# Designs tried in a protein design chat: VHH binders against Putative asparagine synthetase [glutamine-hydrolyzing] 2. Part 19

Target 1, 228 residues: Putative asparagine synthetase [glutamine-hydrolyzing] 2, of Methanocaldococcus jannaschii (q58456r2to229)
Amino acid sequence: CGINGIIRFGKEVIKEEINKMNKAIKHRGPDDEGIFIYNFKNYSIGLGHVRLAILDLSEKGHQPMGYNVDEDKIIYRDDELDRADIIIVYNGEIYNYLELKEKFNLETETGTDTEVILKLYNKLGFDCVKEFNGMWAFCIFDKKKGLIFCSRDRLGVKPFYYYWDGNEFIFSSELKGILAVKEINKKENINKDAVELYFALGFIPSPYSIYKNTFKLEARQNLIFDLD
Short names: E, the ipSAE of ESMFold2; O, the ipSAE of OpenDDE; V2, 0.75 times the mean of E and O plus 0.25 times the DockQ between their complexes.

## First folded at step 13 (VHH; framework vhh_7b18_3)

Design k23 (from k13 with I52Y; at its last look DockQ between E and O 0.55; V2 from the best seeds 0.00; counts 0 for: pae E 8.3 > 2)
Fold by OpenDDE, look of step 13:
Structure k23 (fold): chain B 228 residues (1-228), chain A 118 residues (1-118)
Amino acid sequence: as target 1 above (228 residues)
Amino acid sequence: QVQLVETGGGLVQPGGSLRLSCAASGFTFSDYAMGWARQVPGKGLEWVSYIYSDSETYYQDSVKGRFTISRDNAKSTVYLQMNSLKPEDTAVYYCAKDAWDYLFEDYWGQGTQVTVSS
């Protein structure tokens, strides 16, 4: 699976941008894809997901996944995500999601760990990740609170790249996803320090990436954007 | 279409030297950084050396002082002079265009085998 997203101020995100990102990382999930676009007063959001269906290709695993809090319903279809209060794109596996369901007395309809993430976030907020045992990279859009919440697992198993220039936040499971919609002059914007680190260490350490304004989310790190 | 063709590999004794060449086409060579990576069968790809468009160079620690990367923009060619070769340098060597955290198949050549053995 792979996740994509754009949060932009002052300019609307269009579906084609998310589509380009999904195509760029389609190899991570060739079986299904989803797109969600939301335009508000001062910000625009696009979320994308590509899916690898190992066991079952059903609507229950489709992402972005939405949660309507008032109705206590999961929303599967992209064209119905406008009814959701909380929307997630998620790559990973929460090993203890069944235990968490019991511990917090969560009612579930999909049987997925994704639903448990959504409902536990609704219950505990950002502290929900403290309960998770597993590997994950996800981004949650909380429509009611007007915030974005991104998280990467404690060991950094699932990848999370992002671009930030003060006005636009673009994230993807791969750098390729970001580059699909953000034109970066590689000659002018290459991070030579990152390159030096790469040759010294064999990898670019977080939070740095090969280009300026492009980063890797650190293991165990959360990103929170207040959109208000 | 980007094309990279590596040459210059072969069998050498420890302490010997080889000079690899990579002929590039399909893009404005002078505008891009070029590099060399190597792979031992069954192991991951590792970067060896990189040269920027402005000719600034980087080397993996294991090859520093022994390998020298250079480029000829007029010939659209990048070179790797390998001196004081060691058995652990044995690998398939690949030329790369602007490849970093992710690999693109079209950014790599077919590779050239380097074998260092007594």
Scores: ipSAE 0.021, ipTM 0.357, lowest interface PAE 5.4, mean pLDDT 87
Fold by ESMFold2, look of step 13:
Structure k23 (fold): chain B 228 residues (1-228), chain A 118 residues (1-118)
Amino acid sequence: as target 1 above (228 residues)
Amino acid sequence: QVQLVETGGGLVQPGGSLRLSCAASGFTFSDYAMGWARQVPGKGLEWVSYIYSDSETYYQDSVKGRFTISRDNAKSTVYLQMNSLKPEDTAVYYCAKDAWDYLFEDYWGQGTQVTVSS
């Protein structure tokens, strides 16, 4: 599976942009794809997902996945996501999701770990990740709180790359996804300090990356945007 | 579609010279840094040399003074002049378009074998 997204302040996100990002990483998920667009006066959001079917393909596992808190209803069809309060794109596996369902008395309808993430985030906020045993990279848009919450598992198994220049935040499971909408690999964006460190050390240490304004979310790290 | 084609490898005696060429297409060559990496038998992949679009160059210590990277933007070609070759320089040499983290196979050539033996 793969995830993509764009968060912009002052310019809309169009569906074609997210479609280009999904196509750029389609090898990660050739069996299904989804897109969510939300354009609001002060910010705009696009989310994308590509899915690799390892089990039966059903509509209930489709992403982006939404949760309407008041109705306690999961939304897994792209054209119905406008009714969701919380929306996720997620690549991973939460091995203990059935234990978490029991521990927190979660009522679920899809049988997916994705739904458990959404409902536990609703209950615990950012601390939900402390409960997870697994591997993950995800982005949650919380419409009610006006925020974006991104997270990566403790060992960094699932990839999460992002670009941030103060005006737009673009993320993808692979740098190719970012390249589909932002040309980060031109000469002005090469971080010469990172190149020098590589030749001196044999690797590029954190927090440096080869492309300016382009980073990987590190193992155990969360990233939060307040959209207001 | 990015395409990189390496040529100029072969068998050479210790102390000899080879010139590797990498013909590039599918992108605006003059806008990008280019590099050479090598896979030495029994070792992982390592960067050998790098040239920025402004022609600033970098070399790993073991090849400094022996290898020279250069570029010809009019021909969309990057070169590696290898002098005073040693048996430890034996490797498959890859041309790359800014592919530092090894996640972008589309930005790498197929490689050319360099063998230095007596």
Scores: ipSAE 0.012, ipTM 0.457, lowest interface PAE 8.3, mean pLDDT 84
ESMFold2 (binder alone), look of step 13: mean pLDDT 81; pTM 0.838

Design k24 (from k13 with Y102F; at its last look DockQ between E and O 0.87; V2 from the best seeds 0.00; counts 0 for: oily loops 40.7%, pae E 3.3 > 2)
Fold by OpenDDE, look of step 14:
Structure k24 (fold): chain B 228 residues (1-228), chain A 118 residues (1-118)
Amino acid sequence: as target 1 above (228 residues)
Amino acid sequence: QVQLVETGGGLVQPGGSLRLSCAASGFTFSDYAMGWARQVPGKGLEWVSYIISDSETYYQDSVKGRFTISRDNAKSTVYLQMNSLKPEDTAVYYCAKDAWDFLFEDYWGQGTQVTVSS
């Protein structure tokens, strides 16, 4: 699986941008793809997901996945995501999702760990990640609160790259996803320190990438954006 | 579409020299850093040399003092002068445009075989 997203201010996000991102990382999930676009007064959001169907081949595993809190309903169709209060794109596995369901008395309709993430976030907020045992990278859009919440697992198993320049936040499971919509790779944008580190160490350590304003979300790290 | 075509590889004896060339097209060459990576059989890809500008070049420790990377923006070409070649330099050498994590296959050339053997 792979996740993509764009959050920007002052310019709308169009579906084609997310399509480009999804296409760029399609090899991570050739079986399915989803797109969510939300253009609000002060900000614009696009979320994308590509799916590798290993266990669940049903549409219930489709992402982005939405949660309508008032109706207590999961929304897994792109054309209905406008009805959702919380939307997620998620790559990973929460090993203890069944235990969490019991612990917090969650009713579920899809049987997916993704649903458990959504509902537990609704209940516990950002602290929900403290309950998770597994590997994950995800981005949640809380429409009601006007928040973006990104998270990476404790060991950094699932990748999460992001670009941030103060006005636009672009994230992807791979740099290729970001490059699909942003030319961050021109020579003036090369992180020379990162280059030096690579040739010194044999790798670029987190949180750095080879490009300026482009980072890897560190293990156990969360990103929170207040959009309002 | 980005195109990279490597040339100049071959078989040489230890201590010999080769000059690799990479002809680039499909993008504004001068706007991007270029580099050479190599893959030894059974091993992963690794950067050998990287060039941003004439004054900004980088090398793997194993090739420092022996290899020189350069570029000609007018010709949209990047070069790798390889002197004092060693058997351990034997690999497929790839010209790369910003394929730093080696996930962008479209930003690689077809590669050129370099074999150093007595």
Scores: ipSAE 0.762, ipTM 0.908, lowest interface PAE 0.6, mean pLDDT 93
Fold by ESMFold2, look of step 13:
Structure k24 (fold): chain B 228 residues (1-228), chain A 118 residues (1-118)
Amino acid sequence: as target 1 above (228 residues)
Amino acid sequence: QVQLVETGGGLVQPGGSLRLSCAASGFTFSDYAMGWARQVPGKGLEWVSYIISDSETYYQDSVKGRFTISRDNAKSTVYLQMNSLKPEDTAVYYCAKDAWDFLFEDYWGQGTQVTVSS
């Protein structure tokens, strides 16, 4: 599976941009794809997902996945996501999701660990990740709170790359996804300190990256945007 | 489509010289950094040299003073002049467009074999 997204504070996000990102990482999820767009006065959001359907071939595993809190309903069709309060794109596996259903008395309708993430986020907020045993990279858009919440598992198994310049946040499971909508790799954007470190050390140490304004979300790391 | 074609490899005696060339197409060549990497048989890839501009060049320690990277933006070509070659330099050499993390296989050429032996 693969995830993509764009959050902008000065310009709208259009569906074609997310479609380009999904195409760039299609090899990660050849079986299914989805797109969500939300343009609002103060900010604009696009989310994308490509899915490899290994365990469950049903449409109930489709992402982006949404949760309407008041109706207690999961939304997994792109054209219905406007009704969701909380929306996720997620790549991973939460090994203990059945234990968490029982521990928190969660009623679920899709049989997916994705739904458990959504409902536990609604119940516990950012602390939901303390309960998870697994591998993950995800981005949650919480409409009512005006928040973007991104997270990566404790061991960093699932990839999450992002670009941030103060005006737009672009993320993808692979740098190719970001490159589909932002030319981060022109020579003027190369971080020369990172090049020097690589030739001195044999690798680029944290927190450095090869491209300016472009980062890898580290293991155990969370990133939160206040949209309001 | 990005296309990189390496030439100039071959068999050479220790102490000899070779000049590798990489013809590039499918992108605005002058906008991007270029590099050379090599794959020693049975081992992983390693960066050998990197060029951002004519005055911004980088080399791994084992080739400093022996190898010179250069570029000709008018011909969309990157060169690697390899002098004082050693048996340890034996590898397949790849030309690369700005691909640093080894994940962008579309930004790599097909490679050219360099063999240094008596």
Scores: ipSAE 0.425, ipTM 0.799, lowest interface PAE 2.4, mean pLDDT 88
ESMFold2 (binder alone), look of step 13: mean pLDDT 83; pTM 0.845
OpenDDE, look of step 13: ipSAE 0.568; ipTM 0.862
ESMFold2, look of step 14: ipSAE 0.323; ipTM 0.738
ESMFold2 (binder alone), look of step 14: mean pLDDT 83; pTM 0.850

## First folded at step 14 (VHH; framework vhh_7b18_3)

Design k25 (from k24 with A99S; at its last look DockQ between E and O 0.87; V2 from the best seeds 0.00; counts 0 for: pae E 3.0 > 2)
Fold by OpenDDE, look of step 14:
Structure k25 (fold): chain B 228 residues (1-228), chain A 118 residues (1-118)
Amino acid sequence: as target 1 above (228 residues)
Amino acid sequence: QVQLVETGGGLVQPGGSLRLSCAASGFTFSDYAMGWARQVPGKGLEWVSYIISDSETYYQDSVKGRFTISRDNAKSTVYLQMNSLKPEDTAVYYCAKDSWDFLFEDYWGQGTQVTVSS
């Protein structure tokens, strides 16, 4: 699986941008893809997901996945995500999702760990990640609160790259996803320190990437954006 | 569409020299850093040398003092002068445009085989 997203201020996000991102990382999930676009007064959001169906190819595993809190319903169709209060794109596995369901008395309709993430976030907020045992990278858009919440697992198993320049936040499971919509790879944008680190160490350590303003979310880290 | 075409590989004896060339097209060459990576049989890809500008070049420790990367923006070409070649330099050498994480396979050329053997 792979996740993509764009959050920007002052310019709308169009579906084609997310399509480009999804296409760029399609090899991570050739079986299905989803797109969510939300253009609000002060900000614009696009979320994308590509899915690798290992066990189930049902539509219940489709992402982005939405949660309508008032109706207590999961929304897994792109054309209905406008009804959701909380939307997620998620790559990973929560090993203890069944235990969490019991612990917090969650009713579920899809049987997916993604649903458990959504509902537990609704209940516990950002602290929901403290309950998770597993590997994950996800981005949640809380429409009601006007928040973006990104998280990476404790060991940094699932990748999460992001670009941030103060006006636009672009994230992807791979740099290729970001480059699909942002030309950040010109020579003036090369992080020379990162290059030196690579040739010194044999790798670029987190949180750095080869490009300026482009980072790897570190293990156990969360990113929170107040959009209002 | 980005195109990279490597040339100059071949079979040489230890201590010999080769000069690799990469002809680039499909993008504004001068706007991008270029580099050479190599893949030894049974191993992963690794950057050998990287060039941003004439004054900004980088090398793997194993090739420092032996290899020299350069570029000609007018010709949209990047070069790798390889001197004092060693058997351990045997690999397929690839020209790359900002394929730092090696996930941009389409931004790599077909590669050129370099074999150093007595």
Scores: ipSAE 0.788, ipTM 0.922, lowest interface PAE 0.6, mean pLDDT 93
Fold by ESMFold2, look of step 14:
Structure k25 (fold): chain B 228 residues (1-228), chain A 118 residues (1-118)
Amino acid sequence: as target 1 above (228 residues)
Amino acid sequence: QVQLVETGGGLVQPGGSLRLSCAASGFTFSDYAMGWARQVPGKGLEWVSYIISDSETYYQDSVKGRFTISRDNAKSTVYLQMNSLKPEDTAVYYCAKDSWDFLFEDYWGQGTQVTVSS
């Protein structure tokens, strides 16, 4: 599976941009894709997901996935996501999700670990990740609190790349997703310090990539945007 | 579509020289950094050399002083001059357009074999 997103301040995000990002990483999830767009006063959000159906065989595994807190209802159809209070795009596996379902008495309707993440985030906030045993990269948009919560598992198994220049935040499971909507790979955007580090060390240390303003989210790392 | 075609490989004696060429098309060549990577038998891919501009070149330690990367923007071509070749330099050499992550295989050529032996 793969995840994509754009958060812009003062400018809209259009569906075709997320379509381009999903296409760029469709090899990660050739069987299903989804898109969520939310344009609000001075910020706009697009989320994208590509899914490999072998991992999730039902439509209830479709992402982006939403949770309407007041109705206690999971939303897994793109055209109904406007009703959600909390929306996630997620790549990973939470090995202990059934144990967490029992531990926190969660009534679930999809049978997915994705739903467990959403409901535990609603219950525990950012601390929900302390309960997870697994591998993950995700982005949650919490509409009522006006925030974006991104997280990567403790070992950094699932990838999360992002671009941030002060005006827009663009993330993807792969740099190709970012490249689909932002030309980060022209020669003037090469981070020469990263090139020197590679030739000195044999790798580019996290959080850096070869491109300016472009980073890997580190293992165990959370990233939070306050949109208000 | 991006296309990279490597030429100039072959068999050479230790201490000899080869000049690799990579003809590029399908993009504005002068806007992008270019590089050479190699696949040594039994090892992974590794960057050998990288060029942003004529004055901004980078080399793996094992080839410094022996290899020189250069580019001709008018011909959309990047070169690797390989001198004082050693048996350890035996590999398939790939030209790459700015692809550092090794996951963007559509930005790489098909490779050219360099064999250094008696």
Scores: ipSAE 0.344, ipTM 0.767, lowest interface PAE 3.0, mean pLDDT 88
ESMFold2 (binder alone), look of step 14: mean pLDDT 80; pTM 0.827

Design k26 (from k24 with L103E; at its last look DockQ between E and O 0.70; V2 from the best seeds 0.00; counts 0 for: pae E 2.3 > 2)
Fold by ESMFold2, look of step 14:
Structure k26 (fold): chain B 228 residues (1-228), chain A 118 residues (1-118)
Amino acid sequence: as target 1 above (228 residues)
Amino acid sequence: QVQLVETGGGLVQPGGSLRLSCAASGFTFSDYAMGWARQVPGKGLEWVSYIISDSETYYQDSVKGRFTISRDNAKSTVYLQMNSLKPEDTAVYYCAKDAWDFEFEDYWGQGTQVTVSS
């Protein structure tokens, strides 16, 4: 599976941009794809997902996935996501999701680990990741709290790349997802310090990256945007 | 469609020289950095040299002073002049457009063999 997203603070996000990002990483998830767009006066959000259906999970495994807290309902159809309070795009596997369902008395309807992430986030906030045993990269949009919460598993198994220039945050499971909507690879955007470090060390050390304003979210890292 | 075609490889004795050329097409050549990487049989892929502009060049320590990267934007061509060749330089050499991270699908040529032996 693969995830994509754009958060902008000065221009709307259009569906075709997320569609381009999904197409760029379609090899990660040839079986299904989804898009969510939310344009608000101070910020705009697009989320994208491509899915590899290994377990033959039907429409209920579709992402982006939403949770309406007051109704205690999961939303897994793109055209119904506007009524969700919390929306996620997620690539990974939470090995202990059934145990967490029982531990926290979660009533679930989809049979997915994605739903368990949403409901534990709602219950525990950012600390939900302390309960997870697994591999993950995800982005949660929380409408009520007005924030974006991104996270990567403790070992960094699932990839998460992002671009941030003060006006827009663009993320993808692969750099080519970002390249589909942002010109980050022309010579003027090469981080020469990173090139020098590579030739001195044999790798580019954290926090440096090859393209200006472009980073890999580190293992165990969370990233939070306060949209208000 | 991006195309990168390497030429200039071959068999050379230790201490000899070769000049590799990479003809590029399908993109605005002057807008992008270019590089040479090599696949040494026992070591895997590694960047050998990288060029952003004629004045902004980078080299792996093992080739510094022996290899020179250059580019001709009018001909859309990047070169690698390899002097004082050693048996350890034996590898398949690849030209690359911007292809910085070996883990991602990038634009690479098909490679040219360089063999340094007596």
Scores: ipSAE 0.419, ipTM 0.799, lowest interface PAE 2.3, mean pLDDT 88
Fold by OpenDDE, look of step 14:
Structure k26 (fold): chain B 228 residues (1-228), chain A 118 residues (1-118)
Amino acid sequence: as target 1 above (228 residues)
Amino acid sequence: QVQLVETGGGLVQPGGSLRLSCAASGFTFSDYAMGWARQVPGKGLEWVSYIISDSETYYQDSVKGRFTISRDNAKSTVYLQMNSLKPEDTAVYYCAKDAWDFEFEDYWGQGTQVTVSS
């Protein structure tokens, strides 16, 4: 699986941008893809997901996945995500999702760990990640609160790259996802320190990437954006 | 469409020299850093050399003092002069753009085989 997203201020996000990102990382999930676009007064959001179906290819595993809190319903169709209060794109596995369901008395309709993440976030907020045992990278859009919440697992198993310049936040499971919509790869944007680190160490350590303003979310880290 | 075409590989004896060339097209060459990566049999891809500008070049420790990367922006070409070649330099050498994590395969060339053997 792979996740993509764009959050920007002052310019709308169009579906084609997320399509480009999804296409760039399609090899991570050739079986299915989803797109969510939300253009609000002060900010614009696009979320994308590509899915690798390991167990099943039911529509219940489709992402982005939405949660309508008032109706207590999961929304897994792109054309209905406008009804959701909370939307997630998620790559990973929460090993203890069944235990969490019991612990917090969650009713579920899809049987997916993604649903457990959504509902537990609704209940516990950002602290929900403290309960998770597994590997994950995800981004949650809380429409009601006007928040973006990104998280990476404790060991950094699932990748999460992001670009941030103070006005636009672009994230992807891979650098190529970001490059699909942002031309930051020109030589003036090369992080020379990162290059030196690579040739010194044999790799670029987190949080750095080869490009300026582009980072790897470190293990166990969360990113929170107040959009209002 | 980005195209990278490597040439100059071959079979040489230890201590010999080769000069690799990469002809690039499909983008504004001068705006981008370029590099050479190699894949040793049984190992993963690794950067050998990287060039941003004439004054900004980087090398793997194993090739420092032996290899020289250069570029000709007018010809949209990047070069790798390989001197004092060793058997351990045997690999497929790739010219690469925007493929730092080696996941963007479209920005690689087809590669050129370099074999150093007595």
Scores: ipSAE 0.826, ipTM 0.934, lowest interface PAE 0.6, mean pLDDT 94
ESMFold2 (binder alone), look of step 14: mean pLDDT 81; pTM 0.839

